VHH binders against NADH dehydrogenase (ubiquinone) complex I, assembly factor 6 (Ndufaf6). Designs and how they scored, part 43

Target 1, 289 residues: NADH dehydrogenase (ubiquinone) complex I, assembly factor 6 (Ndufaf6), of Mus musculus (Mouse) (a2ail4)
Amino acid sequence: SVAAASGPGIPGSHLYCLELLRKRDYESYLCSLLFPAECQRSASALRAFNVELAQVKDSVSEKTIGLMRMQFWKKAVEDMYCDNPPHQPVAIELWKAVKKHNLTKRWLMRIIDEREKNLDDKAYRSMQELENYAENTQGSLLYLTLEVLGVKDLHADHAASHIGKAQGIVTCLRATPYHSSRRQVFLPMDVCVQHGVSQEDFLRRNQDKNVRDVVYDIASQAHLHLKHARSFHRSVPAEAFPAFLQTVSLEDYLKKIQRVDFDIFHPSLQQKNMLLPLSLYIQSWRKRY
Short names: E, the ipSAE of ESMFold2; O, the ipSAE of OpenDDE; V2, 0.75 times the mean of E and O plus 0.25 times the DockQ between their complexes.

## First folded at step 21 (VHH; framework vhh_7xy4_2)

Design M5 (from L1 with L102M V108Y; at its last fold request DockQ between E and O 0.86; V2 from the best seeds 0.73)
Fold by OpenDDE, look of step 21:
Structure M5 (fold): chain B 289 residues (1-289), chain A 119 residues (1-119)
Amino acid sequence: as target 1 above (289 residues)
Amino acid sequence: QLQLVESGGGLVQPGGSLRLSCAASGFTFDYYYMAWVRQPHGKGLEYIATIESRGGSTSYSDSVKGRFTISRDNAKNTLYLQMNSLKPEDTAMYYCARLDWMSEELDYKGQGTQVTVSS
């Protein structure tokens, strides 16, 4: 009976993760509640980990500080695989998830590495670059989530990849007004150039047709990825579906943006969908994504 | 105001051809998938052809495949349906339809144009 050395758990570390999600990633919070009971804690830990990493870019005025934070998480991941996680609530919960589900270290490290690279205030050079970023971050997160769910399936992996890419794209679109307010634009430059749109157009919140065309093209890629992911629905094990519930939120945003004629700065796009919990529940019940 | 105005319908003999047009206004035409739907008298609505926003991909029902061609001119905000080898069974009210791109369901349809195939 190898007494699993319950490392010194931080009391309330799970609640910390949930609260973090509720505040910073409400969609992930809601999705996590719809996981199987035995997987909820681990799923929340992974999402909390992602939130911690994502916040580094937003909070850091100096790249050096951001790099230091990334180094902390790199070390944390290394240490947790040595059963010596740092005394940080998210790290502790992640460590527990790693042990419980034998999570693949490579995916965790990939998320950190990719976000570290993205600390530069540079726009994506291409749509492909954005998709790669999304694959390495959101895709990796979904792979880990599938591991939490005990799913090992090629079709699930393909679906996860496409959903991850869609998530990354939608996240980029959704964050555009915020970044614009900070005089930053991260949208793919190749798409912008194709339509004769400059970064300044976004900073000025230009609503011209060419700007909206850029938004349409980018959003269309997300739509395409969702369509591909859904094409695997019959081949994907049902046990994987909780991992893909985030597609409800993605679809919601894409529907909204079309309704406002792809005006990315339209105020309605920033409004929370009050029916999201119900929509997620229904989707969960229908066993669809 | 959103408008879809169909034209080009009429009476035609079996084996004949018609070209339907739909003039779109009140929305950004090239952001939407478009479709032709038809409703025979006393029957339900049938999807017969769909086209993507940029005209790259088209789909057809089995009933019209090989005979009908959907196309669009985004510069003119116009949707077309070329109908060849018309059959009496093609007699219906034809509607131009805007689709929701996520659900691919009918979002809005025009007033329709009557197509009658009769000897």
Scores: ipSAE 0.857, ipTM 0.935, lowest interface PAE 0.5, mean pLDDT 93
Fold by ESMFold2, look of step 21:
Structure M5 (fold): chain B 289 residues (1-289), chain A 119 residues (1-119)
Amino acid sequence: as target 1 above (289 residues)
Amino acid sequence: QLQLVESGGGLVQPGGSLRLSCAASGFTFDYYYMAWVRQPHGKGLEYIATIESRGGSTSYSDSVKGRFTISRDNAKNTLYLQMNSLKPEDTAMYYCARLDWMSEELDYKGQGTQVTVSS
């Protein structure tokens, strides 16, 4: 039955999720508006949940506070599946999505567990470690999004895995100037060592060829994942394509970073794409991602 | 200034071989996919061979597969096309081309070098 999905809630909890996305994850806000009407509220809840978790690492000065916030979310998810969600706007909307679409608990827990492990200030040891993190966070989020869309398909899951990895890599690249200003560098250490690059090179914004080669190698992995996901698009049900609208933004960033010769600190990479809403709308008409 | 300068064209008999070179400058060569494109007189452009930025993957049109080999030397910023078993149908202006990495469409091409295969 859908009785829990229609039960009591917090007034304005959906609006809270939308405003959180509009402010903190504008690209996901735009994508959610292009979902089928019956799926939009649930898609917004998933993205708002992601924003809540993403903010923990950047908003706390101490790891112990971050761990407490992750424990809150672990308990919140456990309680949702007992129909006893906490009175928190995002948790309420997530609970409604869980009941409406029979969302898989394992994916929600995997996201929380992986973000908990990533609360420290250490760079990824390897490209593979970054990809695993991306799979467990962004990939899991996409699997849940496919469940919202009613898609149970192995090819759609395979595409979600690759797109999730591409998203995680692009997020890591996009965040590097921000983290460097806070004396933090998370780019995979094995790639840096390969090119004789230290984390100090990023802190002082060195853009010699070997530093740009590190950025190129990392960006090329995101490109490869996106290309692979697209190679079998004919095998993916069209009902899944709204989950993959984020590829427009991924492609936009990868085009921009090549145009600036992989200078990750170039100011144009921080510029908002004023044409993004139009590009997403056009993409929503296509039979591909 | 971005430049692609082709060389190595000329007149050759059917069955012969030529090696085309393309010197690249004004951009970071090993960040770009590259291609050879040809244009027979009075006809449109034909993509004949493509090579990935670091040389890991190549692609060929059916008309040249098995006869032509694309390669690159990133240390010298140079693209190559080895053309074997040349046929009169291979007569064309040959261009070195830089490709956009997301679309793999032509981004910039050189002035070209003429290849003429005749008895």
Scores: ipSAE 0.535, ipTM 0.799, lowest interface PAE 1.9, mean pLDDT 90
ESMFold2 (binder alone), look of step 21: mean pLDDT 88; pTM 0.894
ESMFold2, fold request of step 23: ipSAE 0.500, 0.528, 0.490; ipTM 0.786, 0.793, 0.779
ESMFold2 (binder alone), fold request of step 23: mean pLDDT 88, 88, 88; pTM 0.893, 0.893, 0.894
OpenDDE, fold request of step 23: ipSAE 0.823, 0.835, 0.831; ipTM 0.918, 0.924, 0.921

Design M6 (from L1 with D100E; at its last look DockQ between E and O 0.87; V2 from the best seeds 0.00; counts 0 for: pae E 2.4 > 2)
Fold by OpenDDE, look of step 21:
Structure M6 (fold): chain B 289 residues (1-289), chain A 119 residues (1-119)
Amino acid sequence: as target 1 above (289 residues)
Amino acid sequence: QLQLVESGGGLVQPGGSLRLSCAASGFTFDYYYMAWVRQPHGKGLEYIATIESRGGSTSYSDSVKGRFTISRDNAKNTLYLQMNSLKPEDTAMYYCARLEWLSEELDVKGQGTQVTVSS
């Protein structure tokens, strides 16, 4: 009976993570509920961790503050592996997950490092750069999620990589209207240049064909990654499928954006899918992603 | 309104050639994969050729491989099917079809053009 050393838990730390997800990442919240019972808490902790890091960019007016927050999390992760997590709800829950599942430290640190680099408010120079960012953030998160699920499989890893990249791309697309309202554009510059589109076109919410072409090309990359991930479906252990439930949301967005002729600023793209919980449940039941 | 209008069908002798055209309107043509499908009399719908949105990749059914060529001109919003070495078995109603992006399933098809191969 290895007495799980109940470190000084913050009462309600798990609920804090769930509430954070519910408010800031509703999709992740829903997905986490569909994990095996023994994995739900850990999965939520990881996703909450990701949300905390993602919020740094949106909340900071000065890069210095963002850097400080990233340093906090770096230290937190280091301390966590020394069984001395900081008294922060997400950190505590993450620490518990790390201990329970022997999570790989490298993936956690990679997420932090990549998000730290992304604080420069610069557009991606290329599609490859966006994909690298996605791999290092969303991909890493999925690797950790697979560890939570006890899955060690190369096909699952490949699927995770592609899904992570798709997720990163879709996230970038989805956030474009928000960023434009703040006079920021992060879409890959190489794709923009290819179509003769400037950042200003996005800031002005231009709906010209060339702008839509940019969106189409970027979205097509996400679709391609999703297709690749799905090509591994027969080879991926079923135990990994909960980690890939987010593909439902990705597919939903890609369908929506096509319907509006890749007008990235179309209001319908910002509307929540009320059927998402049902869709996720059905996908979970069908053991597909 | 979305429209797909096929043309170029007709009566041809075995071994002959036809070129089908499909004029697309009412949607952004170069955002969609396109396909040719055919339906012989009394039979089900058969996929015979598919082409990517930008025309880079094509696929063919075994029944038409090596004989038929699918192509597109995005500037003209037109899909083509070059049919060579036609056989009586190729007799069917031919439809231009837009494919759904994610599933690559038939989304919408035209009214069709009849191709009859007979001696």
Scores: ipSAE 0.809, ipTM 0.910, lowest interface PAE 0.6, mean pLDDT 93
Fold by ESMFold2, look of step 21:
Structure M6 (fold): chain B 289 residues (1-289), chain A 119 residues (1-119)
Amino acid sequence: as target 1 above (289 residues)
Amino acid sequence: QLQLVESGGGLVQPGGSLRLSCAASGFTFDYYYMAWVRQPHGKGLEYIATIESRGGSTSYSDSVKGRFTISRDNAKNTLYLQMNSLKPEDTAMYYCARLEWLSEELDVKGQGTQVTVSS
């Protein structure tokens, strides 16, 4: 492989990133395989970085340890831009991607900073707060992915912003049954108040109409963002489309949650889509997202 | 018992007005986009107007824009079509339709109500 001559590394660091994705973010693993060959390794590094950050909150018993892990990543990013990455497999692959594509440091830092703020066990105060979190995490990740693809385009950035917001909202919805089983609810409190719904309603797995209305309103924002991103798809360069393959999974979840009448606890939402690899492959050959 | 029941059709003079209603039951009405479609005798279905789940956005075909108004009352599970300035070419069977939320493709259609515009 002719792209491996950029500097010191860890043997098998790319394989480490691929295994991390296969185990902990299978959807991103599948999407990365459909990128242009010259971009696949860098795309995998970005997604592995996202997985490392996403797992901090779940993997630590106290906030102070989580803050130290976030500080590690802030320093790692600073050191990457001084050509001195730490000898950690994901950091090495991320550093190679940074050098190869001249990735914007601000986007990497924005992801880390936003994840650090979210180490608390507090629900989002508002739908806007959830969307800001999604923009700063998932949106920033997509901006970096567009840089990997060599896309500098205003419409691509607008699509990435909306798709990132949709992804963050869907992730929050998907995680709600898991968090409820741990007696935690993160759904936006302003939407809950609007419908007379308390966090206890989710802890009890209440399926009443007002609870489903909360889920509907939140899911509708994800749907709206996806529609906005698609309203200008013909203005977006085709080179950007691999960055947007995740919309296949977003659509799948949004279709499923409507079919269960926005019952966020319905068991069918936990079922794997065995046709996802085929759907992604088909989508990769279309001139749309 | 998924049902869409249209009413309010009839015979009306050109230039007249008519209001169609559609009573929905057997599903959560305000989680679905709704539409009116029509079928002139011996012809295919034509999408006329659509409305999003909470009524915030509507769209109309060019043939009825400015003359017809789609609306919904989610408290009553009812879809409406206000038809003004009716023309003979508006003569058709009018159907209430449920659309899939994301794709906006026709999912369920009622039995229809006949509208006849004749001198």
Scores: ipSAE 0.464, ipTM 0.772, lowest interface PAE 2.4, mean pLDDT 89
ESMFold2 (binder alone), look of step 21: mean pLDDT 86; pTM 0.876

Design M7 (from L1 with S103D; at its last look DockQ between E and O 0.74; V2 from the best seeds 0.00; counts 0 for: pae E 3.2 > 2)
Fold by OpenDDE, look of step 21:
Structure M7 (fold): chain B 289 residues (1-289), chain A 119 residues (1-119)
Amino acid sequence: as target 1 above (289 residues)
Amino acid sequence: QLQLVESGGGLVQPGGSLRLSCAASGFTFDYYYMAWVRQPHGKGLEYIATIESRGGSTSYSDSVKGRFTISRDNAKNTLYLQMNSLKPEDTAMYYCARLDWLDEELDVKGQGTQVTVSS
């Protein structure tokens, strides 16, 4: 009976993670509820961890502060693997997940490292760079999620990689209006240049065809990744499917953006899909992603 | 309003050639995959050719492979079907079709143009 050393649990740390997700990443919140019961807490912890890291970029007026926050999480992860997590609710829950599922430290550290690099308010130089970022962040998160689910499968890993890339791309697209309001543009520069589009065009919320072409190309890449991920459906263990429920949201956004003729600034793209919970549930029930 | 208008159909002898055209309007043409579909009298709809949005990739049914060529001019918002070595079996109503961007299924089709191959 290996007495699971109940490290000093912060009362309500799990609820904290759920509330964080509900507020900051509603999609992840909903997805986490559809995990097997024994995996829900761990899945939520991982996603909360991701939210904490993602918020650093949005909250930081000074790069130095952002770097400090990243250092905190690096140390936190190191300490977790020494059974000495910091007294932070997300860190505690993540530590529990790490112990329960023997999560691979490398993936956690990769997420931190990649987000640290991304603290530079620079646009992606290329579509490839965006995909690499997505792989190292969202992809890593999905690998960890598969570990939570007890899935060790090459096809699942391939699917995860593609879904991660799609998610990163869609996230970038979705955030474009927000970033533009802050006079920031992160869309791949190579795609912009190809269509003769400048960053200023996005800042001005230009709706010209060339701007839409940029959006179309980027969105198409996300769609391609989604298609590839789905091509593995027959080979992916069913136990992995909860990890891939995010594809519902990705598809939803891609449908929406198509409907508005790839006007990335269209107000409807910012509206929450009220049917998302139902769609996720149905997809979960159908064992599809 | 979204419109697809087919033209170029007619009566042709076996072994002859026709070129179909489809004028697209009311949507951004180069954002969509396009297809030609045909419906013989009393039969179901058949996909015969598909082309990607930028015209780089094409696919054909086995029944028309090597004889038909799908192409597009995005600047003119026009889809084409070059039909060579026509056979009586090619007699059908031919439709220009826009495919859905995500599922690649038929979204909208035109009114069609009749192609009759008869000696």
Scores: ipSAE 0.801, ipTM 0.905, lowest interface PAE 0.6, mean pLDDT 93
Fold by ESMFold2, look of step 21:
Structure M7 (fold): chain B 289 residues (1-289), chain A 119 residues (1-119)
Amino acid sequence: as target 1 above (289 residues)
Amino acid sequence: QLQLVESGGGLVQPGGSLRLSCAASGFTFDYYYMAWVRQPHGKGLEYIATIESRGGSTSYSDSVKGRFTISRDNAKNTLYLQMNSLKPEDTAMYYCARLDWLDEELDVKGQGTQVTVSS
C-alpha cells in the first residue's frame, strides 16, 4: 500500500523546530512568523536545520566528533531526496519542505560542506574567506528560502548573496565577545595584521583605536553589502521580501556598534531589543528590505 | 561635543574657484561618511557631494559633477569642497554634515558658510 510506504513522520516535529528556533535563534523565529502562512512551516524547517549545523561546532569536544555529525547530515540530505529521511524531527520537517517546494539539493549540501570546513578553532585567514563562508552558508540558506517563497529571480538571488554575506559578517562580530570569553577569536587575520592587532588584544578586551579600526573595517563590509543589495530593490519582486526580514536585525546591530564607536565589547551590544518584534512587523508592511 | 565648523565661503565671480573647509570634533571622524549640502535662499537643502569614511569613494549631484571635488584629511579631522567653474546658481549657504553610514540621516550642525557668485 502506498500509505504504508509513505510513513507517518514524527508527531510534533514542527513544534520541535519552533522551540529550537525560539531558544537558539529567536530572531529567525520571529521572522518566520511573518512569512505567508503556507510558507511558515517550511521556512522554520530551513532555519532549524541551520541551527542544528551551527550548534555542532560549540557542542562537541573534538573535531572528529563534529565531522561525524556533519557526515550524519550529509547522509540525511541524501536520504531525504530518496524519500527516506532519518527519524529526527528537523530532518523530517526539512524533508517535507524539500518535497513541497522541490528544494535544490546543492544548496543544502553547500551549507553542510562549508560548516564542516569551519569546524576548527582558527580565525578566518582573510576577509574574503569570511565572506565566502557567509555566502556558502547564509546565502545558500536564503536561496532555499526564496525557493520556499516561489521566487525565481536573478535580482532576488543577487540580493540574497549580499544579505547572506552581511549576515555572516554580523554573526561573526556579534559572537566575538562570547568566543573571546572562551579564548577564541575568529575575526579575519588579514584585517588584524593591517592594523597591528593580535588575537591577545581581543582576549584582553583592548579598547585602543587600532582594535576598533579592525572592527570598523569588518563591519563596513557588511554595510557595503546591505547598500549594494538595496541599490536595486525596485528590481526585486515583492514576494521575495519576507526572506530579507533579517536585515532589520542586521541594521540594528550595525547602528549600535557605530554608536559605541566600534567597541565590540561594549555592554549595550548585548542589551535585549524589546522592540524587535514591532520593528519586524512594521518592516513586513513596507514591502522593502 | 559634536561640532562641525564650516569656513572658506565668500564672494566670487562667475567662473571662479573657492575651497570650503569643515573642521570636525567630538566624534571619531574617520568612522563616518561626510557630505556637503547647500541651501539656496528660499529653498530646501540640496545634497552636493558625499565621501566615504576613508576617502576611497565619492559621489556628486548632477548639478556639480565635474566642477566640485569633495575630499577629506582624516589626520586633521577636516572635510573639504573644491569648487571650480562657479555659476550664479551655486549661490547658497553651504553646510557640512555627518552621515550615519546605514541610516544616512543628515545632521546639519554648523552655521554654514555663505558662497555668493556674482556676475
Scores: ipSAE 0.407, ipTM 0.752, lowest interface PAE 3.2, mean pLDDT 88
ESMFold2 (binder alone), look of step 21: mean pLDDT 87; pTM 0.882

Design M8 (from L1 with G26R; at its last look DockQ between E and O 0.84; V2 from the best seeds 0.00; counts 0 for: pae E 3.0 > 2)
Fold by OpenDDE, look of step 21:
Structure M8 (fold): chain B 289 residues (1-289), chain A 119 residues (1-119)
Amino acid sequence: as target 1 above (289 residues)
Amino acid sequence: QLQLVESGGGLVQPGGSLRLSCAASRFTFDYYYMAWVRQPHGKGLEYIATIESRGGSTSYSDSVKGRFTISRDNAKNTLYLQMNSLKPEDTAMYYCARLDWLSEELDVKGQGTQVTVSS
C-alpha cells in the first residue's frame, strides 16, 4: 500500500480550479462535469492549468512579465515531477493529477513552451502556423486528457489532434473582435494576403466580402478538422468521448458564424449559448462527439 | 428572406436534354454547398446532385450519374443542372437546395420547376 504522500494540499484547491474554469472557460467547466467521477478533478486541473497559461498573454502589458510567468510554470512542472509542486492551487491540483494518472511531462511542457513563443503578439504567418500552435497547445491538452481517461489508442490520438486544431482555429476566430479592440490581429497572414485583406481591415471591423472570405477560409479549416475527427468515431474507444465533448461548442460557433455570413464581428457570435449545457449532456448521453 | 428560384423545367421526350437554373439571392451564395433534389409525384424527396461552395467536388446519385451535371457560377449566384438522356423516370419536381454547412443536409429549397419526360 504505497501511501500516496498527500503533499500539503491547499484546502479548496479543487474548488479554485472549478471556479477559475467557470469564470474564464465556461465551456471547459461544463465539459469537466461530464467526465467520469474519478476523472473530473484531474480534468479540471488540466483545464485550469491551460487557463492560467492562456491568461498570461492577455494580462501582461510587458513581455518580460509574461516570460516570468511562463518560467514559473516551467519550474512548477519540473518541481511537480519531483513531488515538490509550488504552493499554488492549480499547480497542486495538477500535481495530484500527474501522480494519479502518470501524466506525460512532455505534453505539459509543450503547452508552456508554445504559449511562451506566442507571447510576441505577432500574427500567424500561415494557416499552418496556427494549426501548429493549436496542436502544441490544445492538442497536447487533449492528449493529457486522454491519459486522464486511461485511453491509449491511435485513433483517439488522431481525433484529438484534429479536434485540437479545430479548437485552436475557432478560438482564434472567436477572439478576433476582442483582439481588434486592442488593435491586435492574429489571423493567418497568408489567408489575409490571398484575399487582399490587411490587418487594418479587421481593426476597422470591415465587413466587406473579402474580409468575410478570409473568415470563411479559416473557419472552413476548422470545419474540415472537425469532420476528420468525427470520421474516426467508430474506431475511437467510447472511453475517450468525454475528452471530445468540446466539439459541441465548436460546432455551435461554426453554425453561428455561417448564419451571419461569416461576419466575424457580428454581436450574436459573442452571445453565450444558453442551451450549451443541454447540448453537451445530450451529446454525452449519445456517446458521440 | 433567402430566395432560390428554379427555372428551365418543361416537357421533353425521352432521350432529350434540359438545363435547369437556380437563381440565388439574399445570401452569400459562394459560402454554401448547393444541391439539386427532386420529388416524383407521390414519392419522397431524392438528392440527385451536390456541389461544394467554391466549385470543388461534385457528387451524384446512382440514378443520374453519367447523365446529369451540376455546376455553379458564383459570380452570377446561379446553380445549374444539365440533364442529358432524360428518361420517363426522371419526371419530377426539381428543387434547388442550399445545404447546411456542417450536416450537409437540406437547409432551404426553392419552389421547384417541373420536369416531365414523356413521349
Scores: ipSAE 0.713, ipTM 0.875, lowest interface PAE 0.7, mean pLDDT 93
Fold by ESMFold2, look of step 21:
Structure M8 (fold): chain B 289 residues (1-289), chain A 119 residues (1-119)
Amino acid sequence: as target 1 above (289 residues)
Amino acid sequence: QLQLVESGGGLVQPGGSLRLSCAASRFTFDYYYMAWVRQPHGKGLEYIATIESRGGSTSYSDSVKGRFTISRDNAKNTLYLQMNSLKPEDTAMYYCARLDWLSEELDVKGQGTQVTVSS
């Protein structure tokens, strides 16, 4: 009667999720390995789901195909709450996580809805719009991750909100060289206007002070969110800290971009941090995030 | 090869005032939090005042609140410390310091300027 809860699925679906993360989101792959053993599979499923959604925008040339893929995931989520997940490796692992941890459907839907709205080629109108996008995507992902960890805590939720915003901002910055090579710029337009910077300045890889000022202002908001989340870290239960391991890589990027004087196109920003696994391991033993 | 060059120190009587300046060069001053730290002879460094990169937020140690004011002029790449109501306990080497903007820990300090408040 509860055979779905006892173990059927696609053989190797967990390995599929791990390989997807290893290839497409190595930082999340490393973080998931440091979760408590009983949570690792579910954490990987959440991150693999995020990867599947993130790839839609860059992998399709037509918006209508992107919309169809988002509708697939909306239906997949609806169906998994009726114990009828589609036969897709990430959906199967996500369904198992939903059942195991009683994950909140609203957070899964909020991620899909927000990603769907973001399928176009338009820059964020404002810093606030970027932060709202980050809250609805990365923040929701962290709320689900706290549910996997069994954490029900107001301070943990507030930390997740701020860390999610910081992650979304850093992701936007890190992706800018890639998108610029494809003649797309998504950086908040209000910040660009404030400094007299146009989208064309990024397409031409202009490194004038006013262009770097845009990057500084945007990166400073990520820093501010991390600072706020950390201001109350002693009120956050330690069981939440695995959800916040990503702050190590956020700080790494923010340190690197300051080192290059906020030149977002500097080659060193694309270099793999060979010490990241060690830094994450050390962080997993500290009583902080 | 960044540089921080402090000036404005000297000898003053208790109750007197001094204004310290720090000229910054060879880095983008506007992107860094800055601080004044001091070191009394034979003692460790004490953070006394900090200021964010745009000048909008400042912080002071309890020992100097209300007497010292940190400020910056980003157009001139200069950090200032206005010191009023000086006490003999304020006698120290004063350093201009650049802070790491993420951790707000000391990154680089200058050579210092001596402030001596006579008994």
Scores: ipSAE 0.419, ipTM 0.754, lowest interface PAE 3.0, mean pLDDT 89
ESMFold2 (binder alone), look of step 21: mean pLDDT 86; pTM 0.873

